# VH-VL binders against Interferon-induced very large GTPase 1 (GVINP1): the designs that were tried, part 4

Target 1, 242 residues: Interferon-induced very large GTPase 1 (GVINP1), of Homo sapiens (Human) (q7z2y8r1479to1720)
Amino acid sequence: DKRLFVLSILGLQSSGKSTVLNALFGLQFTVSAGKCTQGAYMQLLKVEETFTEELGFDFVLAVDTEGLRAPEHSNKSKDRDNELVTFVIGLANLTLINIFGENPSEMQDILQIVVQAFLRMKQVKIFPSCLFVHQNVGEATATDQTMDGRRRLEQKLDEMAAIAAEQEQCLDVTCFSDVIRFDVNTHVYYFAHLWDGNPPMAPPNPRYSHNVQQLKSRILMTATQESRGNIMKISDVKSRVQ

## First folded at step 2 (VH-VL)

Design p0 (framework fv_pritumumab)
Fold by ESMFold2-Fast, scan of step 2:
Structure p0 (fold): chain C 242 residues (1-242), chain A 120 residues (1-120), chain B 107 residues (1-107)
Amino acid sequence: as target 1 above (242 residues)
Amino acid sequence: EVQLLESGGDLVQPGGSLRLSCAASGFTFSSYAMSWVRQAPGKGLEWVSAISGSGGSTNYADSVKGRFTISRDNSQNTLYLQMNSLRVEDTAVYICAKDYEGWYYGMDVWGQGTLVTVSS
Amino acid sequence: DIQMTQSPSSLSASVGDRVTITCRASQGISNYLAWFQQKPGKAPKSLIYAASSLQSKVPTQFSGSGSGTDFTLTISSLQPEDFATYYCQQYNSYPLTFGGGTKVEIK
């Protein structure tokens, strides 16, 4: 039975998610045919054999919520979106939260959904690992990389956590770090280049590659910790997904 | 307010040594790469050296390799440039700049610079 | 090492003029090119990153274009405060390299 690392990617646009996967894994992974279960799209990626011992897993199951919309502008029920996001986060060893675009309301909508899902996970003693990937082109992304941008993101996360805690009547939650272990200075990665170049995978930039390697290192660290006896087998995922 | 302030520029003899400092404030210093750029009197900009946010990676212009050492103290929010075996052609205003360490963005914030004069 | 060739070295213009400055890389650098403005006795100010993206609070009279090896900086309507020296810089790979600069002088 082969070892499986489940990586979930949450965001409002699937094209940005595909670009993240290509930047992180490139040709190191081969893609099998995808399938849809409970509104989540899944792709099985085979780890190149030379990396399997180093990474501690044989396959990556990439889980995408293609078609997820912001609650206020969605024709779907809020409960349906929350159930899908909760399912996807609960399935994953690591969840990448893809923050996309310069529209503050869309960013706030995805943060609201994500924080509510994490808060529900906390209630049932599930503690998922999470990294934020902020992808954008233009002024807003440059501003978000500054100290002011990071402080604003932290303030918004804390605001959403307080609102969610009030709604769920969680008296022990006052900020986002009470919901999940998170540091805005070390768990947020900014990638504007992931949409550059058509096809999505742009030519390598050695300086840009450093940030990709840092993110890969964090993913590897998380995968290695999960491999300490609680990484899933392929048979386990088929059972859980059903 | 993001601010960079250089200090340590002085008049030194050829073959001498000098250490420059750059005090950073208003941003999370350890999250960003830092560069030193110099400008000789009446000349253009020349990149000198860069260091990663963690300090684990450094790069140098060929003209200064083996003579200059870039370093940082993230606990003090300070960038350094140790200059050894100084030459007359090293005479320039040395400016520190905030950089994004191979990210999409280039240098966005610059200090005022500190003058280094190498003369006998 | 990537060599950056900037032209012209200097130009004279009047307030209201459209000014175009060019920059060529000795090899492909994709869009990893920045533009800086420097006034006499002052530190450089970042104008443009990724060949065409304006830095925060930079006036819209400035625009950049190009990819690969050929790049341009355009000032659509020159203002009194725009008389300065402009530099391009590649950040595709180390060592980082600057163009020779273009001095924009009052006519």
Scores: ipSAE 0.000, ipTM 0.409, lowest interface PAE 16.9, mean pLDDT 73

Design p1 (framework fv_pritumumab)
Fold by ESMFold2-Fast, scan of step 2:
Structure p1 (fold): chain C 242 residues (1-242), chain A 120 residues (1-120), chain B 107 residues (1-107)
Amino acid sequence: as target 1 above (242 residues)
Amino acid sequence: EVQLLESGGDLVQPGGSLRLSCAASGFTFSSYAMSWVRQAPGKGLEWVSAISGSGGSTNYADSVKGRFTISRDNSQNTLYLQMNSLRVEDTAVYICAKDLWYESGYFDYWGQGTLVTVSS
Amino acid sequence: DIQMTQSPSSLSASVGDRVTITCRASQGISNYLAWFQQKPGKAPKSLIYAASSLQSKVPTQFSGSGSGTDFTLTISSLQPEDFATYYCQQYNSYPLTFGGGTKVEIK
């Protein structure tokens, strides 16, 4: 049985998230791909043999959520989204939370579900790592307002954590950092745009390619640190997705 | 609630020009790509053109390339389609559609459409 | 251009029937396939994206499957409101292309 690092991506469903995964790792490294019973799209990627000893794992399982919708649009879909998000976070060594646009209001419902899921994970002593990625941030405003954006995101996460904690009667939680390890200066990445044209035919923007490489380096660094502390096996993951 | 309202459809002679508009509300307009899709009477769906959220990227079906121009005014939450050198085969209901993301090519919301008739 | 071939062009069915519609791409499109429903005189309604993921508020009798070039839309138990024309669409590459449509009619 081989060692596995699980990377999950949460956010809006679409070919856009799959395209980001392909840009990070490339389809040529994919051993298998498909949809699991919970509705997530999964790609198993083989680590080059040259790097397996250095990294501490043999494969990367990339999990993309295809079914997330804003719960305010439908009370019935909220239960489905909660189950999917809890499953995806519980499966992952690292969860990438994809925020589209310049403010988190478009993603507020998804952030609420994510915070609640992390709070539930904390209660059963599961401590996944997370990174926030802001895509399609205006280039003009990115330079001037990146710090304001981080502050607003942190305030929203703290508010959601306090509300979730009160609903779950968790007296020791008052802000998001009480729920999971989070530093707004090191766990949030901003991307002005993904492509020079329309995906999937458009080439990556040269500036975006540089940012993707930095994010990829961060993901691999996190994977290396996590694999030393908690290495999963493929058989363990297969039993969870079937 | 997302709403898309098309306008500008009319009867035009072959060789003429017409501009369509689509008024969007209920979402951050500049964050999403937009498309025009058409449907000729009794026929199926045909994608016409797409524009990215910022307006920096556009794509066109070969049948309209060089004749149609897609554009957007993000300050007014409005999508446009400028149609030049119209042909009888351009007769269709033109529907604006919202992309799920910046540039996915998948549509999660559709307008009702506006009828364009090209006839002498 | 990627050609989308949809079959059958039309079918007749009764309420409660299981209906299967097939869509074939002229080249590999991974899972970048969507299904839409259109009722007479109405705009299309999104049903399925990424080949098998249901849109919010879409009834569970609808399901999608497939990858690569061959895709299927299944309606497990046809309801009165399901009589409509169904279209597949690829969004793997530009130009975006739709299938010719399948009209589901009352027997």
Scores: ipSAE 0.000, ipTM 0.399, lowest interface PAE 18.8, mean pLDDT 75

Design p10 (framework fv_pritumumab)
Fold by ESMFold2-Fast, scan of step 2:
Structure p10 (fold): chain C 242 residues (1-242), chain A 119 residues (1-119), chain B 107 residues (1-107)
Amino acid sequence: as target 1 above (242 residues)
Amino acid sequence: EVQLLESGGDLVQPGGSLRLSCAASGFTFSNYAMSWVRQAPGKGLEWVSAISGSGDSTNYADSVKGRFTISRDNSQNTLYLQMNSLRVEDTAVYICAKYSEDWYGFDPWGQGTLVTVSS
Amino acid sequence: DIQMTQSPSSLSASVGDRVTITCRASQGIYNYLAWFQQKPGKAPKSLIYAASSLQSKVPTQFSGSGSGTDFTLTISSLQPEDFATYYCQQYNSYPLTFGGGTKVEIK
């Protein structure tokens, strides 16, 4: 039986997911794709044989909440989004939280949903693995920019955690580190430009390649840790989806 | 560089009171929960108390509930432990510890301040 | 309260030896376990969190394993600087509790 790694990608609408996955894993094709009952889009991707030893799995089930938003005027849509996000995070071995651009309202919406989902999971003693991928970072010096970005993200996560904890009566939670094991220095990856923003004929951005390698390394480490505790197979996903 | 410096340890008689301080630097103090951990001479580590970043939530070990009060002054980057009704078994080095970003564990720890309770 | 029991309380070993320390929780704590190293007169140093994740800059001779109630800290090849007392700590729920410690002494 084949080894499966479930990777959830959470964020606002993104057309760059296949490019990200191909860059990370060298995936050549989708063997199956479709929408599940909960509304998530799922793609079963075959890992190239040259990468299966390094990654420790044969297939990736990519779970996508494409088009996810917290509508401004709809409580029912917000509840459905919260349920979808909780399902998607709960299904995954690793969740990538894709943040793009520097629009504060867009970041706040996704962070609010994500933090609430993690808080709910913490209450039942599930601490999901997650990584933040921040795209379309501005043109300031790379080091200063990523440091400022990390600080800003941490502040926003702490703010959202405090608000969620107050609403959920969780007196032992005051910041994001109380909700999930998260280190802003090792769990956040910044890309100097958009995934989809690279002109096909432009020279490769060296910083982009470096960040991709670091993210690959972190995913591999997380996959190895998860596999050591819970070896996942295709049949396991079916039982979790139900 | 994160630094924690404890002070206030002293020799005190049973039934007495003492206030410990921990001066923090190198990080945004109000963003992190803090704890006091103690270690009696020649003995192991014992968690004493924790306080949230805002100061609104506190937790205590059963052995110190009702006698010790943890507090913080975020404007001064200082953590406190008010100890009342001290007992000989409270004799220990009291160590200030910062919660790590991604777990309830501690990193870093201070060097500690010695509290001796004896007649 | 969750009680943490460490075994052994002390052991003697030589440089290059493989050392194993165990920690048992009185009830399930998932992977909410940390390991600390303490040398005489010094503050504790974090080694491992989440049962098996190495703290930044901790040598790879240290590894952690386990889930639920039984946990192990392994030092694959003991170095001179590794002679110390080791503590496990659960952070699944308050009150936080430490194991009694394991003193690793030179043979």
Scores: ipSAE 0.000, ipTM 0.387, lowest interface PAE 20.0, mean pLDDT 73

Design p11 (framework fv_pritumumab)
Fold by ESMFold2-Fast, scan of step 2:
Structure p11 (fold): chain C 242 residues (1-242), chain A 124 residues (1-124), chain B 107 residues (1-107)
Amino acid sequence: as target 1 above (242 residues)
Amino acid sequence: EVQLLESGGDLVQPGGSLRLSCAASGFTFSSYAMSWVRQAPGKGLEWVSAISGSGGSTNYADSVKGRFTISRDNSQNTLYLQMNSLRVEDTAVYICAKDIQYWGSGDYYGMDVWGQGTLVTVSS
Amino acid sequence: DIQMTQSPSSLSASVGDRVTITCRASQGISNYLAWFQQKPGKAPKSLIYAASSLQSKVPTQFSGSGSGTDFTLTISSLQPEDFATYYCQQYYSYPLTFGGGTKVEIK
């Protein structure tokens, strides 16, 4: 039975997830299999033999949420999105939460779904890891990784956590760090606009390449740490998905 | 030099089947979602179906669900639309369009390149 | 489904005129709105993406504005080649939906 690291990518439809996945799963990974289950697209990626000993796992299961809609849609659609999000986060060793652009309303929508899902999982003693990837931000923000941007995100996460806690009647939750282990200084990555022209004619923005390397290093670090304690077997994941 | 060329449009009787093709060139086909859009004579644009770059995800307009199947062959740079149980109201010019990159800043660009279209007529 | 209401259905204008076309979404779509131009017998041409960004080589007389639910396409000085039908489209969520179109015809 081979060792498996499960990486989930979560974001609104059109959130830039594929560019991140392609940058992370370059020459070190080979696509082995893919399928769509319950609205989540799952792709099994084989780690090159030269890296399996260093990383401590043989395969990566990449899980993506295509078709995810904003909470402003009907209650029926919102319930389905919440179920899907809970499923993919619960399956993962690490979840990447992709936020595209700097529109406050859309950021609020994705954060609401994510915070509610993490809060529900906390109640059943599931503690997944997450990283925030904020794409298509201004060049200065991406270059400087400014404290002001991080402070605004933390404030919004805290607001969403308080609202979710009130709705779920959780007295011990007052901020996002009560919901999941989170540090805005180390768990958030900002990326400038990736393409300078219409893709694929323009090469990737050099600023984006640098930030992707930092994110990749953090993902591999997290995966390596998990491989010592909580790494899954393929058979284990198959049982949970079914 | 990005190009899309549709083929397969024909005259078909109600209840019949037809398969459309769209040949793509000048871009990394597998990196982009692809869509089919149709336009009935004298009417506006109607989105029909979309498929992800890998082919793993498909979406359909309610009017064609269960009757149409979108697929792609990335090794041949070709998009397909299999149309079954055709109705008179399916009569339209069917156009393929290069759609978003699902996972990059390219998702902002929408449908930036369109083919010329192929006419499908459903009539007794 | 997100319904796109486009107005007016048609308008008559002269070369040099300022033309505005409005598009309204039945729910918030952020800036995931595109504008297309279609001439008779031809495929649509992409003009604007992300509500306000011009596609490559599109003339500067075209501009887009708006966010959320209300969007506008403006042609600041109508040229002879601009007489066409214009469509808005949301690409925020499936199913993708188009406005009904606005025919810009010569006076």
Scores: ipSAE 0.000, ipTM 0.406, lowest interface PAE 15.5, mean pLDDT 75

Design p12 (framework fv_pritumumab)
Fold by ESMFold2-Fast, scan of step 2:
Structure p12 (fold): chain C 242 residues (1-242), chain A 120 residues (1-120), chain B 107 residues (1-107)
Amino acid sequence: as target 1 above (242 residues)
Amino acid sequence: EVQLLESGGDLVQPGGSLRLSCAASGFTFSSYAMSWVRQAPGKGLEWVSAISWSGGSTNYADSVKGRFTISRDNSQNTLYLQMNSLRVEDTAVYICAKHYDSGEWYFDLWGQGTLVTVSS
Amino acid sequence: DIQMTQSPSSLSASVGDRVTITCRASQGISNYLAWFQQKPGKAPKSLIYAASSLQSKVPTQFSGSGSGTDFTLTISSLQPEDFATYYCQQYDSYPLTFGGGTKVEIK
């Protein structure tokens, strides 16, 4: 009977997803040196009792898509990634889409898979929430993301949405915001790169810490809204994973 | 028989253009990402370009970016490399390669290659 | 770009010898490393992927190890058909890059 908030994170292998998750929840992810595996890493986190009434849930389930690779996968690998991505988005109350570096072109295939998954969910009337997290950007780039970077991301998402909609003959979809509630000005977070930390005493980037707190606040706000409109139970997760 | 067969290699002058083809057989071509790799005479392997299974995504080595275009025709099971503004340093055997599945994008199948010579 | 450095560039060995070839990446690539064999005038042949996984139908005398930046290919008992040039390749990120190759010659 316990209430659960499910947070999924999508991104390429070695793209800094574990850094974001550790910063948000204190999860200790080791950047994997292993073979790609078909599946997701899941961590159940207990919310402190003093916060459960305020947030509206008792647990957070963090879901990481460790099996995703760079866009030049074979069609069979891409089909398996499509299934994994569809699964974790469908499971989640909120999905974080993690982009590492300042150029989303290397993420184009992953963004296309994500858009296709959201479009399929729209057809069955499931409307997941999503946020984009763009890491390892220069401080100047992070400051200037009010116009040029956000415009380019929006154009790319719109192009992918139009292509997916044409393939599936969805008459009411011409841009990404037709697929899911999305505003590039409020649903994208840019983080300056971390200090290298070598030697270990090098301080973390202060801007990164501030941006992480803003992302945490947005996640909590989204969790509060979802708990009012879309409360989950632990048993619901078990039924969805089959 | 699972194989890749390249064609189109020729002698061209600097600044010229050439189109290479790679015919795939014995596997579902439309299900795999493909690459072009080249090897200059007496030198090692150099990756040139890659294309996703659908043709929706492409990548290029900096040395060929803006001059070469990779494409594919899944209905004909054929991979192409359009080479423009050719330079003497583009002289190499060009080899077609197939990417593996299961989340590992190394090359599991290679063609024999086709020789491109850029010389006056 | 990730630079791949192979050592040695060549070596001489006899049938039955244990041969070791090393490959170093200029930055961490986890285990996204493959090994290929190439004979003169022939197409490359895939041997190992994910640093240590043997490709289907490749003889068990071949083995790979390593993670991060340092990798090793071992041939436990060199056969006559193993005299060839060996290449490592990282596939962690684009552009894909190869080592300079190691030529295994008959002594």
Scores: ipSAE 0.000, ipTM 0.391, lowest interface PAE 19.2, mean pLDDT 73

Design p13 (framework fv_pritumumab)
Fold by ESMFold2-Fast, scan of step 2:
Structure p13 (fold): chain C 242 residues (1-242), chain A 123 residues (1-123), chain B 107 residues (1-107)
Amino acid sequence: as target 1 above (242 residues)
Amino acid sequence: EVQLLESGGDLVQPGGSLRLSCAASGFTFSSYAMSWVRQAPGKGLEWVSAISGSGGSTNYADSVKGRFTISRDNSQNTLYLQMNSLRVEDTAVYICARELRYFDWSPYYFDYWGQGTLVTVSS
Amino acid sequence: DIQMTQSPSSLSASVGDRVTITCRASQGISNYLAWFQQKPGKAPKSLIYAASSLQSKVPTQFSGSGSGTDFTLTISSLQPEDFATYYCQQYNSYPLTFGGGTKVEIK
C-alpha cells in the first residue's frame, strides 16, 4: 500500500483556488481525478520517484471543494457546507484556506465555517495544520499594509473563535490560536494580482510566481515533517471517506 | 491611545459650503477606512460617507451624494468632509469614526469615535 | 438599502431590572450587526460587534444574540450608568444603516 500526503484546498468557487492548485502542482503528474460522493474534487498526483524517500510519501492527494456559495433561505445548505468542510479538514494533513478579494461576505462565511470545524476537531483531539492564502491583494508588496492586513485577519479569526467557543461552551478558548497552532506572521501568504492589468490583455505578474514558490516550499516542508509522524496509506483514506 | 479630533463646524447659510477635518493619532492612519456619521439635534445616528485606507474607494449616503466629498491626506493623518450646497436638514453634529475594515470593499464595525463637531445651517 | 427597525423607541426601568431591546433588519445580514451606547452630549461607545461579541472593557451585564434578521440586546441587571440611548447598526453592506434608537429611562 502506498504512502499518501493529503492536501486540502478550501475556498469559494470564484476564490481562485484552482489557479493556486494548478500553479503549485499543475496537471503534469496527475494519475487520476474526479469528484467524490461528498462533493469534493480529488486529484491523485504521483511524486517523482527520485524524491519519494526524501519526502516520505509516494503520492499527494489534492482535495478541492466544489466551492462554498452564499447561503439563501435554507438552513440545510449551511449544514451541508459545514459537513463538507469538516470532512475535508478531517481528511487532510494540511489545509489551505483560500481567500479571494472580490467576495467579502463569503470570506467571512468561510472563516466562520472553518473556525467551527477546527473547534469540533479540537474537541475530538484532531489537530490538522492550516495555511491561509489571500489572493488578488494590491498591497502584497507593501510591508506595512500587509502587516496590518495580518492583524485584521487575526482579529476576525479571534472574534469567530470566541463566538464558536461560547456557543459550544468551551471556556478555555478565547482566540483562534487556542483552537489550532496558528501564527499570523508565518501561516498567512499574500499573493499579488495574478496579472499586471485586466485579463485577457495583461501579462502575468512576476511577483505572483515568487509567492507561489514560497508557498510551495512551505507545503513541502510541512509534508516532509508530517510524513515522519502521520503517514497515511491509500487504504486509510478509503476508510475515512466512508 | 487612538485619538480622533474633529474641527471645522460652524454656522453657515443655506447653499453655503463648509469643510470638516478629523485629525487622527495613535495608529497607522493609511491602513484604516474612515467614516463620517452625523446626528441631528434630538435625532438618531445617520451614516454619511466612508473612504478606504488608500483613498481609492468612497461611499456616500443618498442624501448627500453629489453635494459632499470625503477625502483624506495620509501624510498628515487627516480625514476631510467637503460639504457643498448645504441645506437646513444637514444641521447636525458630525462625528468621524474608524472602521476596522480588512478589505477595501467590505464594510466593518466602528471601534473608535471622535467627539464630533457641530454644523448649523440656518438663515 | 437595508432598513433597521428598532423597538421599543423608549422604555422606563429600575436599577436591577432585565432590559431587552430588539432590532430587525429588512433583509438577511448574517451576524454583521453592532450595538452602540450613547449618553447625552457624548459620542457613541461601541458595545457589541458580530451580533454577540463584547467589545473590550464592556461590562458583562451586556449581551447580544441573533442572526439573519432578528437581533436582541439584553442588559441582565440594569446599573445606574446604563441609562442611555442604544442603537443597532448593520455592517453587511453599504450604505451603513442604524436603528432608530431605544432610550432607556429611569422609572
Scores: ipSAE 0.000, ipTM 0.413, lowest interface PAE 16.2, mean pLDDT 74

Design p14 (framework fv_pritumumab)
Fold by ESMFold2-Fast, scan of step 2:
Structure p14 (fold): chain C 242 residues (1-242), chain A 119 residues (1-119), chain B 107 residues (1-107)
Amino acid sequence: as target 1 above (242 residues)
Amino acid sequence: EVQLLESGGDLVQPGGSLRLSCAASGFTFSSYAMSWVRQAPGKGLEWVSAISYSGDSTNYADSVKGRFTISRDNSQNTLYLQMNSLRVEDTAVYICAKGLSYRDYFDYWGQGTLVTVSS
Amino acid sequence: DIQMTQSPSSLSASVGDRVTITCRASQDISNYLAWFQQKPGKAPKSLIYAASSLQSKVPTQFSGSGSGTDFTLTISSLQPEDFATYYCQQYYSYPWTFGGGTKVEIK
């Protein structure tokens, strides 16, 4: 049986999500046809043989959600989104939480669902890692603005963790870092606009490429650490999704 | 340069109250988490309390929960520790420390202010 | 609570010596470990964060290593100003906890 690293991506549906995936896996991976299961699009990526020993796994299963819906949808839609997110997080070794633009208020329900799912997973001793990817941030965004964004995100995560913990009766959880290990300085990545101007003539933004490379390095580092005793086999994943 | 200056330490009797202050300068106070750490005479360091950049999130060591309250005034660049129901074992130098975030390491420390609780 | 055990409690050394101090966590804290220096009657000074990252303006004679539960602070060539007490601290989970300290004394 072959060794598998599961990478999940959560967030609102956007074109930037697929671009990041392609940038992360273009050189070392063979892209295979995908399948949709329970609203999650799963794509198996074969690690090039020369890198399998270094990375410690043979395949990456990339799991992308259909696109989570707005909070104003009915209770049935909300229940479906909760089930999907819990399934995707429970399946993953690493979950990327995609935040689009600079309006986090519209993402609060999604963040709450994510925090709640991680808290539930913690209670059954499943500890997937998490990284936040903030897309469509202006190239001219100052360090001060980026720092403000990180602190605002951390505060909202702490608030949602406290609310979720109260709902799940977990008295030992008071902030998001009690749910999973989270460092706002190293677990949040900001991606500038893809284009350095207006398409179609604008060249790709060099800062975007740099940020993608840093995220890729973090993902691979996490994957290689997980491969030491924690990596799943393909048969394990088949049992989990059935 | 970054400076943290503690004040308010005094001799108090058991059951008494005292308020400590930490005046911050040389950085944007409202953007960083703050903590209080104490060191009893001849002993090691003990973390007491932490507060987020906004003041909305606080955390306390079990030994001080319900007796101490951490707060901050971002308009005055000042951190506070209100200490009630003081005990002899609260005798220590109380040190103000700056963190990069609520869950991060300390990069700057003050010199501390001595609190003595004695009958 | 996460317990932090430092060894030795004290050591004697001469200028130019290589000094190593160890710190053990009661559970896995990944790399969420900091080291700091304290001189008598003075504020602590941050030396190292994330187990191995040197704080700004800290001399390169200081280095940190380790992950998980076992950590080491190394001073490659002890200078006169390095005689102090050194502490480790975990910031993986509240409450923050500190090692008992290692006093580096002149021989």
Scores: ipSAE 0.000, ipTM 0.413, lowest interface PAE 15.9, mean pLDDT 74

